# Miniprotein binders against b1l550: the designs that were tried, part 89

Target 1, 279 residues: b1l550
Amino acid sequence: MRLPEELLERARDIHSEAPSHRIKLDRVGSFGLKVPVEFKGFLLLAEADVWVSLPEGRRGVDLSRQVEAIYELSNPPKDPFSLCREAAISLLEKLNYADSSGVSIRFDAPLQDGESLKYYGVEISSIASDEIINKIRVEILGMTACPCTAELIRAYKSSEIAATHTQRSLGILEVSTKAEHPDPDKLASIIERAMSSPLRTYTKRPDEGGLVIRSLSNARLAEDVVREMIHLFLEEFGHLPEDTHILAAVRSMESVHMHDIYAERSFSLDEIRKEISSH
Short names: E, the ipSAE of ESMFold2; O, the ipSAE of OpenDDE; V2, 0.75 times the mean of E and O plus 0.25 times the DockQ between their complexes.

## First folded at step 9 (miniprotein)

Design cb16 (at its last look DockQ between E and O 0.80; V2 from the best seeds 0.00; counts 0 for: pae E 2.6 > 1.5)
Fold by ESMFold2, look of step 9:
Structure cb16 (fold): chain B 279 residues (1-279), chain A 98 residues (1-98)
Amino acid sequence: as target 1 above (279 residues)
Amino acid sequence: SEEELERLADEFRELAERLGYDEIEVTREGNRFTVEAERNGVRVRITVTRDGEEIRVTVEIEKDGKRIRFEYRFTSPEKLEKILKEIERIIRLFLEEE
């Protein structure tokens, strides 16, 4: 049932009234929106959240204008990074009572894996106020091999047995910066290169053996995977603003243990450079 | 190089022209230039700095007393065209009045 348009003239504009309690809200928005995006030739269905701040003197947010803003920009489907930044800015411009706005977009990114594809997780956000802060989180699975067990097995019968436990490990890079979002494929590459071996969508027996041999030849502690991720990140993205914040982490789903292990380091570019240069 | 900085300045001047700006001020200070323009109450200041292979682009847009600032930092020349298009789309959001 559609109601007559002329009712808008007679009804109170509830949103523009002052609230009973004059309290500012930090985030008021619509969460879990389905939006189409185009990523490297693929049409993907992403999930988005949109919000704005609400000043103490305004009772409500024009929620339909928020939803309209992102959907207008998402048709036709376009690059999710441009969509994220443009939508955050559009929200702030269209909802002029807000002093900040935000957009988050989540999708699985395809990555070429030989003649097949694999996927990794991407979540991006843009927070706009008098400036814009862009954040990206990339998660990708790889393979790790335990160096401690490898050393024990070597000591048992030196040079005769090359073995250790291997497992899937989830590598995480999260970057928050005033510059544009870093390329997610480069972040995923950094994570994979820090691991003992990449994971593949499928392997035939010779390829499977090769992956295992690579992982054994490149056994790494979770702590050292994180350190390598940081090293590689600085090589690729050292040009970002000094106050860029990074989280590097790995969660290893240990094949011989009942529990996972986790290693993490958060830092700004300014902070980590000083730390490294002191040695 | 100086030649590449002049080319960049031309690109950003042309961007402002495509957006309908007619009073475009371009100033240079060594390895950087600034494009300033105003149209329909939308003021734009774009600062571009080249430091070796790195290019930094800072965009500031002001409308109705509100100001937003964002930036790009890149080394690959192929990114420039994408960045110019994004900046143009963003400024058009502010110039739209419907």
Scores: ipSAE 0.484, ipTM 0.820, lowest interface PAE 2.6, mean pLDDT 87
Fold by OpenDDE base, look of step 9:
Structure cb16 (fold): chain B 279 residues (1-279), chain A 98 residues (1-98)
Amino acid sequence: as target 1 above (279 residues)
Amino acid sequence: SEEELERLADEFRELAERLGYDEIEVTREGNRFTVEAERNGVRVRITVTRDGEEIRVTVEIEKDGKRIRFEYRFTSPEKLEKILKEIERIIRLFLEEE
């Protein structure tokens, strides 16, 4: 049912009215939209958030315009990086009262694992103001083996391969840059290589044994994983702008504890280079 | 090569022409090329530079006293076509609201 046009002409634009309290809001928008994206030959239904700032003199945001902006750019489906950048800019332009805008797109990214697929979580964001900042967050599960327990077992029982507890660990790389979004597959690869071993979607018996042995032979603390992630990141992405900000983190779902172990480092490329050069 | 950057600058000039810009200026400062154009109060400045094997494209758009800046970096020519298309779409967003 459409309201008669005559009724619409009589209705006040509530959003354009002055608010009762003149306070600027940082983000107002629609969260949990579903938008199609093309990624690595897959057509995926991603979750999207869109928002803009709201000045102190305006009661509300034109939410319909925000939704239209992203869906216009989503047809035909395109890569999520271009969609994110273009939508952020479109929001800022279409909603001229806003001084900033943002888009975030989330989905599970397919990753080839032999003849099967595994996945990693990805969130692609762009924030537009006087400049555009591109942000990407990659989360992927791996396996860690504890070196401390391994050393205790080795001391107790002489064996070539020391038994130890293993657990799933979530590795996280978040990158914010004025450059284009870093390649998420490369970020996922860095995380996996920093762990004791990757996870597999399926294992045949010989492969399962080999995976565990590899993990045991490459035992790492959560702290070791984070440091290795940073090291590998610098090797691959050291060419990014010096003001690029990185969060490297690991959440280890420790198998001998009821709680998780968490380690992180936040840094800029300039900061971390100075730190490493001082040693 | 300097010739490659000049070719890139020409491509951005042509882009501005396709977008209906009639006042287009191309300037060179060493290894930096700048394409500047204005149409209906929408100003665009595209700067192309080389850092080693990497090409950097910086786009600045000014309209109604607002400015937005964004950057691309690439080494492969295959990425250039995609970047050109994206920049074109972005500039059109500013031109269509008139």
Scores: ipSAE 0.687, ipTM 0.885, lowest interface PAE 0.8, mean pLDDT 92
ESMFold2 (binder alone), look of step 9: mean pLDDT 80; pTM 0.807

Design cb17 (at its last look DockQ between E and O 0.81; V2 from the best seeds 0.00; counts 0 for: pae E 2.0 > 1.5)
Fold by ESMFold2, look of step 9:
Structure cb17 (fold): chain B 279 residues (1-279), chain A 98 residues (1-98)
Amino acid sequence: as target 1 above (279 residues)
Amino acid sequence: SEEEARRLADKFRELAERLGYDEIEVRREGNRFTVEAERNGVRVRITVTRDGEEIRVTVEIEKDGKRIRFEYRFTSPEKLEKILKEIERIIRLFLEEE
């Protein structure tokens, strides 16, 4: 059943009224939207959240305009980073009563793994007001090997046995900046290179052995993985604005423990440069 | 070089022309270019700066008393075309009316 359009002439516009309690709201939006995106030739189904601020004098948000802002821009499917930034700006333009807007987009990014693919997690956001703040979080699994156990085993047999425990480790880089979102593949590469060895979708026994041997030759403490991630990040992204904020972290799912090990450092580019230059 | 500088200025002038701007001011000051234009109450300023190998593009758009500023920073000139297309799409959002 469709209601007569003439009712719009008689009905109050509830959204544009003042509320009985004049309190501003920071985020009013639609969460869990499914949007198509194109990433490196792949058509992916991403999950998105959209929101705006609501001033104390406005009762409600034009929800249809809010959803339209991202859906109009997502057809035809396009690059999720452009979509994220453009949608945040579009929300602020279309919903002119808002002081700020935000968009988040989440997807699994494909990455070449020999002749197959593997995937890593990406979440991006853009917050628009009189400026735009772009944030990206990349999570990728790799392999780490414990250097402490490796040294203990070497001392026991004087290098007769090359062994230590290896485990999956989740590497995390999160970047918040006024510049456009960093390339997620470069962030994923930084994380993988900081670890002892990458993980493969699958491998045959000779290649599997080589992967493990490479991990043993590059044994690293979780703390040193984080330090290496920071070093590599500065080489690649040191050109970003000085107030760019980074979180570098690793969660190691230790094969010989019942619990995970976690290491983390957050910093601004200005802060870390001063720290390094003081040594 | 001067040819690279002219090519960059031409790219942003062409962008403004595609958006229907007729009053386009382009200023060059060494390694910096500023493109300013206004149409139907939508003012844009695009500043391009080269610092070593880094290219910085800052965009300011003003409409109805509201202003937004955003930027791009890159070292690879092949990214410029993608950035131009994104900037064009964003400015077009402000030029359109409901």
Scores: ipSAE 0.578, ipTM 0.848, lowest interface PAE 2.0, mean pLDDT 85
Fold by OpenDDE base, look of step 9:
Structure cb17 (fold): chain B 279 residues (1-279), chain A 98 residues (1-98)
Amino acid sequence: as target 1 above (279 residues)
Amino acid sequence: SEEEARRLADKFRELAERLGYDEIEVRREGNRFTVEAERNGVRVRITVTRDGEEIRVTVEIEKDGKRIRFEYRFTSPEKLEKILKEIERIIRLFLEEE
């Protein structure tokens, strides 16, 4: 059903009116949109958030224009990186009263695991103002083995491989840069390599045993994982702009406790280089 | 390396021409090439710099007193065509509202 044009002409544009309180808003938009994206040969239905700033003199945002902007750019489906950048810029241009815009796209990224697939969580964002900041967050599960318990057991019973508790740990890398989004597969690889072992979608009995033995032989604290993530990140992505901001974190779902262990470091590339060089 | 940056600058000049820009200036400062163009109050500045194997492309668009800046970094020529297409689409967003 369409309203008669005569009724539309009589209706006030509520969004363009002055607000009762002249206050700027930082983000106004549509959250939880579903948009198609192409990623590594897969067509995925991703979740998207789109927003703009709202000046103090405007009551509301033209939400329909925001939704239209991202869907116009989503057909045909494209890579989520280009979609984020183009949509952020399009929002800023189409909504001329906004001084900033943003797009965030979330999905599970496929990762090859032998003949099967595993996955990692990814959030790709672009924020546009006078400059564009590209942000990517990668989350992937791995396995950690505790070195402290291993040492206690080794002291009690001499064995070549000390038993210890193992748990799933979530590794997180978040990168914000004025350059293009870093490769999420490389970020996921860094996280997996920083842990005691990767997870597997399927294991045959010999492979399961080998995976556990590998984990036990490479026991790491949550703190060790974060430090290793940072080290590996600097080796792979040290060419990014010096003002690039990184969050490296791990959440260990400790198997001997009811709570998780969490460790993080936030830094810029300039800051961390100065820290390492001072040593 | 300098010849490749020049070739890239030429590609951006050609892009500006295809987009209907008539006032296009190409400047060279060492290994940095800058393409500047203006059409209907939309100014575009594209800077190309080569640092070793890495190519840096900076795009600046100015319209109605607003400025936006974004950067690409790449080593693969295959990525260049994708970037060129993206930049073209972005510039068109600013030109189509007239």
Scores: ipSAE 0.493, ipTM 0.805, lowest interface PAE 1.2, mean pLDDT 90
ESMFold2 (binder alone), look of step 9: mean pLDDT 76; pTM 0.761

Design cb18 (at its last look DockQ between E and O 0.83; V2 from the best seeds 0.00; counts 0 for: pae E 5.3 > 1.5)
Fold by ESMFold2, look of step 9:
Structure cb18 (fold): chain B 279 residues (1-279), chain A 98 residues (1-98)
Amino acid sequence: as target 1 above (279 residues)
Amino acid sequence: SEEEAYRLADEFRELAERLGYDTYIFRIEGNRFTVEAERNGVRVRITVTRDGEEIRVTVEIEKDGKRIRFEYRFTSPEKLEKILKEIERIIRLFLEEE
């Protein structure tokens, strides 16, 4: 049923009115939107959040125009990083009563793993005002091997026997910067290289042995994995603005323990450089 | 490397023409060059700086007193083509009337 035009003439524009309580709001938007994105030739279904600020003198946000902004840019599907930034900028332009806008996009990114694919978690955001702040969080699983147990076995067994316990570990890198989003594949690679060995979707017996041997030869504490992540990050992304903020973390699912081990470090690029140069 | 600066200036000149800007100014000052343009009340300033192998591109867009600034920092020159396409799309968001 289509409503008559005279009804539109009589209806109040509720959103443009002043509110009864003149209080500005920081984030008003639509959360949990399903948005298609194209990433490395894959069409993925991502989850997006969109929002704008709302000044004290405006009662409501034009939510249909807000949602329309991201959907228009997502058809046809495109790169999620461009979509994120462009949508945040478009929101700020289209809803000119707002002094800031934001977009968040979450998806599982495919990564080639021999003859198969594996996936890692990605969440990106862009917040636009008189500048743009871009944030990316990458999470990927890897394998770690305990160096303490390896040393104990070496001391009490012949040098020809190498053993330790191995476990799954979740590596996390989170970056907030005024420059464009870092490449998530490079962040995932940093995390995997910091660990004892990568995890595979599946392995055949010859490949499985190689993974175990590499993990035993590259045993690392969770703390050392975090330190290695930071080192590798600085090598790859040291060119980012000095006020770029990073969080590096590992959660280790220790195979011989009932609990997880967690290590993290947060820093800005200028802070970590001063710390390293003091040694 | 004046050749590199002139090649970049040509690429940004072509961008300005695709966007319909017929009033624009280029300035080259050592390791930095700037493009300024205005059309339909949308003012754009793009600054490109090269420091060793790092290329920095800063974009400022102003419309109706509202300004937004963003940047790209990269060492791989092949990324420039993708960056220019994104900058063009962003500027078009401001030039297209609602």
Scores: ipSAE 0.266, ipTM 0.718, lowest interface PAE 5.3, mean pLDDT 83
Fold by OpenDDE base, look of step 9:
Structure cb18 (fold): chain B 279 residues (1-279), chain A 98 residues (1-98)
Amino acid sequence: as target 1 above (279 residues)
Amino acid sequence: SEEEAYRLADEFRELAERLGYDTYIFRIEGNRFTVEAERNGVRVRITVTRDGEEIRVTVEIEKDGKRIRFEYRFTSPEKLEKILKEIERIIRLFLEEE
């Protein structure tokens, strides 16, 4: 049932009214939208959040306009990076009372693994105000082998390859920059290379043995993984603006404990360069 | 090179024409190219700088006292076309509310 237009003209615009309490809100929007995106030749249904700031003098946000803004840009489906940037800017323009806007798009990114596919989690965001900040978060699972247990076993029984416990570890790289979003495949690659070994969607028997041996031969603490991630990131993305902010983190789902081990470093490119140059 | 700067200038001129800008100002200063245009209260400034093999494109849009700035960095000329298309789409967002 569609309400008669005549009735709509008589209705108060509740959103434009003054609020009972004149307080600015930082983020008001729709979360958990589903939007199509094109990524690496795949058409994916991504989850999206859209929001704007709300000034103290306005009761509510025009939520319908926010939804329209992103869907107008989503047809035909485009890459999530352009969609994110354009939608953030569109929101800021269409909702003229807002001083800031934001868009976040989340999906599982396909990654080729031989003849199969594996994946990593990606969240692409853009925040628009006087400037646009592009943010990307990549999460990918890998495998770590513990060097401490390996050393204990080596001390007990001399072998060329010391046995140790292995576990799945989640590597995280989050980058916020005034430049374009960094390549998520490159970020995922950095994380995988920083771990003892990557995960495989499937393994044949010879490949499984090789994967485990590789992991044992490249045993790393969670701390080692984070440091290696940072090192590899600087090699690949050192050209980004100096004020680019990075979070490198690892969550190790320890196989010998009920709890996880977590390590992280947050830094700007300027900060970390100064730190490394001082050594 | 000077030839590359002129090619870029031509591309931005064509963009300005497609967007219906009647007046634009181009400035070339060494490795820096700037285009400024205004239409119906929407002012756009695009700055292109070359640092070695890296090209940086900065876009500034001003409308109704609001300003937005965003930047692209790339080394492949093939990306320029994609970036220009995106810039065009973005500028149109500001022009369509007439």
Scores: ipSAE 0.422, ipTM 0.769, lowest interface PAE 1.2, mean pLDDT 88
ESMFold2 (binder alone), look of step 9: mean pLDDT 73; pTM 0.722

Design cb2 (at its last look DockQ between E and O 0.78; V2 from the best seeds 0.00; counts 0 for: pae E 4.1 > 1.5)
Fold by OpenDDE base, look of step 9:
Structure cb2 (fold): chain B 279 residues (1-279), chain A 98 residues (1-98)
Amino acid sequence: as target 1 above (279 residues)
Amino acid sequence: SEEEAERLADEFRELAERLGYDEIEVTREGNRFTVEAERNGVRVRITVTRDGEEIRVTVEIEKDGKRIRFEYRFTSPEELEKALKEIERIIRLFLEEE
């Protein structure tokens, strides 16, 4: 049922009214939208959040315009990076009262694993104001083997391959830059290479044994993983702007504890280069 | 290397012409090329700089007292073509609301 047009003309624009309290809001928008994106030849249904700032003199945001802005740009489906940037800018332009806008797009990214697929989590964001900041967060599971337990067992019983506990660990790289979004597959690769071993969607029995042996031979603390992630990131992405901000983190789901081990480092490229050069 | 930045500046000039900009100025400062254009109160400044093997494109759009700046970095022609198309779409977003 559509309301008669005559009733719409008489209705107050509630959103344009003065609020009862003149307070600016940082983000107002629609969260949990579903938008199609094209990624590496896959058509995916992603989750999207869209928002703008709201000035103190305006009661509400035109939410319908926000939703229209992203869906206009999502048909036909395009890559999520372009969609994110274009939508953030479109929001800022269409909602002239806003001084900032933002878009976030989340999905599971397919990653080839032999004849099968594995995946990593990705969140792609763009924030528009006087400048555009592009943000990407990649999360991928790997395996770590504990070097401490391995050393204890080696001290107790001499073995060529020291037994130790292994666990799944979640590696996280978050990058915020004024440049384009960095390649998420490269970020995922950095995380996997920093761990004791990657995970596999399926293993044949000989391959399973080899995967575990590889992990045991490359035992790493959560701290080691984070440091290796940073090292590998600098090798691959050292060309990004110096004000690029990075979060490198690991959450190890420790198999001998009820709790997780967590390690992180937040830094800018300028900061970390100065730190490394001082040694 | 300077020839590529100059070619890109020419491509952006042509883009501005296609978008209906009448006042287009191209300036060169060393290895930096700047394309400036204005139409209907929408001002665009595109700066192209070559840094080694990397081409940097900075786009600034000004409308109704608001300014937006964003940057692209290219090492491949394919990435450049994609960025050019995106930049065109973005500029059109500012021109269509009149």
Scores: ipSAE 0.608, ipTM 0.849, lowest interface PAE 0.9, mean pLDDT 90
Fold by ESMFold2, look of step 9:
Structure cb2 (fold): chain B 279 residues (1-279), chain A 98 residues (1-98)
Amino acid sequence: as target 1 above (279 residues)
Amino acid sequence: SEEEAERLADEFRELAERLGYDEIEVTREGNRFTVEAERNGVRVRITVTRDGEEIRVTVEIEKDGKRIRFEYRFTSPEELEKALKEIERIIRLFLEEE
């Protein structure tokens, strides 16, 4: 049943009223929206959150305008980064009572892996006010090999190829910047290159042997994986604004322990440069 | 080079023309070029700066007293084409045409 449009002329506009308690809210919006995106030739189903700020003098948000803003921009499907930024800006333009808006988009990104595909996690956001802050988080699994056990075994056997325990490790890079979002494939590549070896969707025995040999030849502490991620990030993205903020982290599911190991470092580009220059 | 920065500024001047702006001011201050225009209460300012191989583009849009600023930093022509398309779409959102 559709109600007569004429009722809009007689009904109170509840959302535009002043609230009983005049308290501003930082984020009011719609979360968990399903949106289509096109990423590097793939059509993906992503999840999106949209929100705006709400001033003390306004009782509610125009929810339908928020949802319309992102859905209008998502058809036809387009690049999720452009969708994210454009939707955040559109929310501010359409909801002029708001001081800020935000959009987040989450999806699993496909990555070529020999004759097959593998996937890594991506979450992006854009927060718009008088400036736009773009944030991206990339998570991808790799293989790590313990250098401590490798050294012990080397000393015991004097082997040309050391043995040690290997495990899956989750690498994380999170970047917040005033420039456009970094390419997630490049962030994923940085994480994988910092690991002892990448993981594959499928391998045959000769390939599996090669991965293990690579990991043993490139054994790294979790701490050094994080340091290598930072080093590689600076090589690729050192040109970003000086106030760009980065979080680099690894969670290692150590195969010989009942628990995980975690290491992280957060920094801005200007902070890390000063730190490196002091040595 | 300065010639490359001038060429990029011309690209953004032409973008403003495509959006229907007809009072477009282009100014130069050293290695910095600024494209400014206003149409129907929507003011845009696009600043292009070349620093070595890096090109910086800052876009400022103002409508109804609300202002937003965002930027691009890139080193390749492929990035330029993508940025031009996105900037045009964003400005069109403010113009609210059709």
Scores: ipSAE 0.339, ipTM 0.752, lowest interface PAE 4.1, mean pLDDT 87
ESMFold2 (binder alone), look of step 9: mean pLDDT 73; pTM 0.711

Design cb20 (at its last look DockQ between E and O 0.89; V2 from the best seeds 0.00; counts 0 for: pae E 2.3 > 1.5)
Fold by ESMFold2, look of step 9:
Structure cb20 (fold): chain B 279 residues (1-279), chain A 103 residues (1-103)
Amino acid sequence: as target 1 above (279 residues)
Amino acid sequence: DPELREEEEAERLADEFRELAERLGYDEIEVTREGNRFTVEAERNGVRVRITVTVDGVEIRVTVEIEKDGKRIRFEYRFTSPEKLEKILKEIERIIRLFLEEE
């Protein structure tokens, strides 16, 4: 059943009224929307959140206009980064009472792995006000091999065995910048290259042996993985604005312990360059 | 001469962004060029745009400022891969159209 549109002339516009308590709100929106996106030729179903600020003198947000704004831009499906930035700006333009808007989009990104695929996690956001701030978080699993145990085994005089414990480690890069979002595949590549070895969707035994040998030849502490991620990030993305903020982190599921190890560094580009240049 | 090459690239880019403004229906387009930098300024239907492009070596910086009804939004792109230019131009055009829409 569709109600007659002429009822809009008789009904109060509840949203435009002043509220009983005149308190501004920072984020009012629709969360958990399912939107189609096109990423590298793949059609993916992403999850999106959209919101705007609400001034103290306005009772409510026109929520249907929020949802309309992102769905209009998502048909046909397009690049999630353009969608994120354009939707944030569109919300701010369409809901003129807001002084800020935001969009978040989350999806699992496919990545070629030989003749197969693997996936990594991506979350992007764009916050628009008098400026736009774009954030991207990439999470991908890799392998780390402990150099401390490797050295103890090497030093064992009666041993011809090159060995150490290896484990899955979750690498994280999060970037907040005034420029456009960095390419997530490049961020994922930085994380994987910083680890002892990438993970594969599947391997045959000779390939599995190769992964293990690579990991042993490239043993790294979680702390050194974070440092390498930062080094590689600066090589690839040093052109971003100086106030770009980065978080680089590793959570290692240590195979010989009941608990995880975690290493993290956050910094701005100008901060880290000064730090590196002083040494 | 690296500075002369930056100026030549800026001149080529200025034409691209002037044409973008023309496609959007702007007819009083002011282009200011200063070496490796140019600015495109235009106003239509109360929507003022200011696009600043700087060429710094192989890096291109594009800053877009849109003003409507006293509200301003500023965003930027920084890239070194020339293949990104067409995508960036199309995105900027779509964004400005959001402000210009009368439908």
Scores: ipSAE 0.534, ipTM 0.834, lowest interface PAE 2.3, mean pLDDT 88
Fold by OpenDDE base, look of step 9:
Parts: C-alpha cells; sequence; structure tokens
Structure cb20 (fold): chain B 279 residues (1-279), chain A 103 residues (1-103)
C-alpha cells in the first residue's frame, strides 16, 4: 500500500523538527548495507556503512537520502575506492545540514594463490569535511615460526634446520591519509613478506614440506614481524604525505599457549622517519 | 634540465584540467603558475573549483578544492603513472558534477 502523496503535506517532517535536547551527533547513518563493487575483475557484494553528522538543531537525519546516495553511485558497479570517496562527498553535499560524512566498505579481497584463490580482509573508508581523509585497513593471515624454541632445539640436537612451533598470525596494516587509498594488494604483500611464510589455500605434499622449511629458516618473533612490516611499508609508501598515520600490528595465535601474542606500533610518517634517522 | 621537464609536465597536466573545466561549462577559467605548481581556478553557478598540479620528479600531486554555499572540500591525488590520470580526471569530473547538479 502506497500512502497518497497528499498525506505527506499534512504530516510533520519529524526529522527537521527541533530535538528535545540540542546536542550535536557525530555519526548518524545506515550500517550493514550491501553494495556491489568491482575489484580486480571480480564483482563482489561488499558491506557498507554510511553516515553524516547531525547538528544540534535537527531531530533526525534523512536516512533515505543517505541510502539513495550510495546506491546511485553503485550502479553500474565501480571500484570500491572511487565509490567510497564519491559517496562520502555526495553525502556531504546532499545532506547540507551535515558538516561531516563518512563511508566504510568491507569485503574479502581475492588474492591469486597459484591456480587457486586466497583472500585478505579489507575495509576502505573515506571521511569528508573541509578535507577528505582516506583510510584503509588490510588484514591477512600468515605463518610465524618461533626463533626462541628453534634455538633451544638447535642446542639439543645439532641440526642445520631446527624444529620449532609454528602458528597462524594475523597481520594488520591500517593507513589514514589525505592522499588516495594505498594499494591493498601491496599492503597485503608487505604483511606476507614480513611473516615467516605465507599461507596457501592448497598444498601438495612436496610444497607443504617446502613451506614449513621456509618458515623454519625465517623464524620471527611477533615483534620482528611488526618491525619488518614498518620497514617494508616505508620502502613502498614513503611518498605518502608526512602526516599519514599508520598502524602496524600482528596477532599471533600461539600454538603452545591458550592466548595470543600481540604487538603494534602506531606512527605518522614524519615521526617514524625521525626515529629511524636518529639511530 | 629536470626542473624544466617537471614544469612542462605540470603545464600539460594543468591544460587537461582547464579542458575539464571547459567541458563542465565553466566560462571563466584562470591558470596561474608558481614555480613548478600550476593552479586552474574557475567558477560556475556559485561552485568554485581550484585544481593545483605539482610535479616532483616522477611524483604527480593533484589537489582539488571545491567551494559551494560557504562550504569547502579538499582532496588530493598522488601518483607516478600517467595511466592513472584518465581515471583521476573522470573521478574529479563526477565529483564536480555532484555540486553542479542541483536536485
Amino acid sequence: as target 1 above (279 residues)
Amino acid sequence: DPELREEEEAERLADEFRELAERLGYDEIEVTREGNRFTVEAERNGVRVRITVTVDGVEIRVTVEIEKDGKRIRFEYRFTSPEKLEKILKEIERIIRLFLEEE
């Protein structure tokens, strides 16, 4: 049943009314939308959040306009980076009472692994106000081998390749910048290269043995992984603005403990360059 | 001269953005130079656009500022591949159109 349009003229616009309490809200929007995106030749159904600020003098946000703004830009499907930026700007323009807007898009990104696919998690965000801040978070699983246990076993048995415990580790790179979103495949590659070895979707027996041997020959602490991630990030993305903020982290799902080991460093590009140059 | 090459490239890029402004129906377009920095500035129907291009070695920086109804938004592109320019031009065009198209 569609209500007659004539009833709209008689109804109060609840959203434009003054609130009972004049308080600004930072984010009001629709969370858990599903939007199509094109990524590396794949058509993916991504999860999206859209929001704007709400001034103290307005009771509610026009949520229908927010949803309309992102879906208009989603047809035909486009890359999630352009969609994110354009949608954030469109929200800010269409909802003229807002002083800020934001969009987040989440999906599993396909990554080629021989003849199969593996994946990494990605969240792409843009926040618009007087400027646009682009944020990307990449999460990918790898494998770490413990160097401490390896050293203990080497001391016990004279072997060129010491056995050690191995575990899955989640590497995280989060970048916030006034420039374009960094390439997520490059970020994922940095994380994988910082670990003892990558994970594989499938392994043949010879390949499995080789993967484990590689991990054992490149044993790393969680701390080593984070430091290597930062080093590799500076080599690849040193051209980003100096005020670019980075979070590099690893969560190691330790196979000998009931708990995880976590290490992180948060920094700006200018800060970390000064730190490294001082040594 | 590397500096001369950077200036010539920035000028070529500024011309592309001037042409973009013309395609968008801007009538008064000003291009200014400050060293290796070129700025394209135009106004139409109360929508002011300022696009600044700088070339530093192989790095191209494009800064876009849009002003409408007392609001300003700024965003930046940084790239080294000329192949990205066409994509960036199309995106900037779509963004400016969001401001020009009064619903």
Scores: ipSAE 0.590, ipTM 0.843, lowest interface PAE 0.9, mean pLDDT 91
ESMFold2 (binder alone), look of step 9: mean pLDDT 80; pTM 0.807

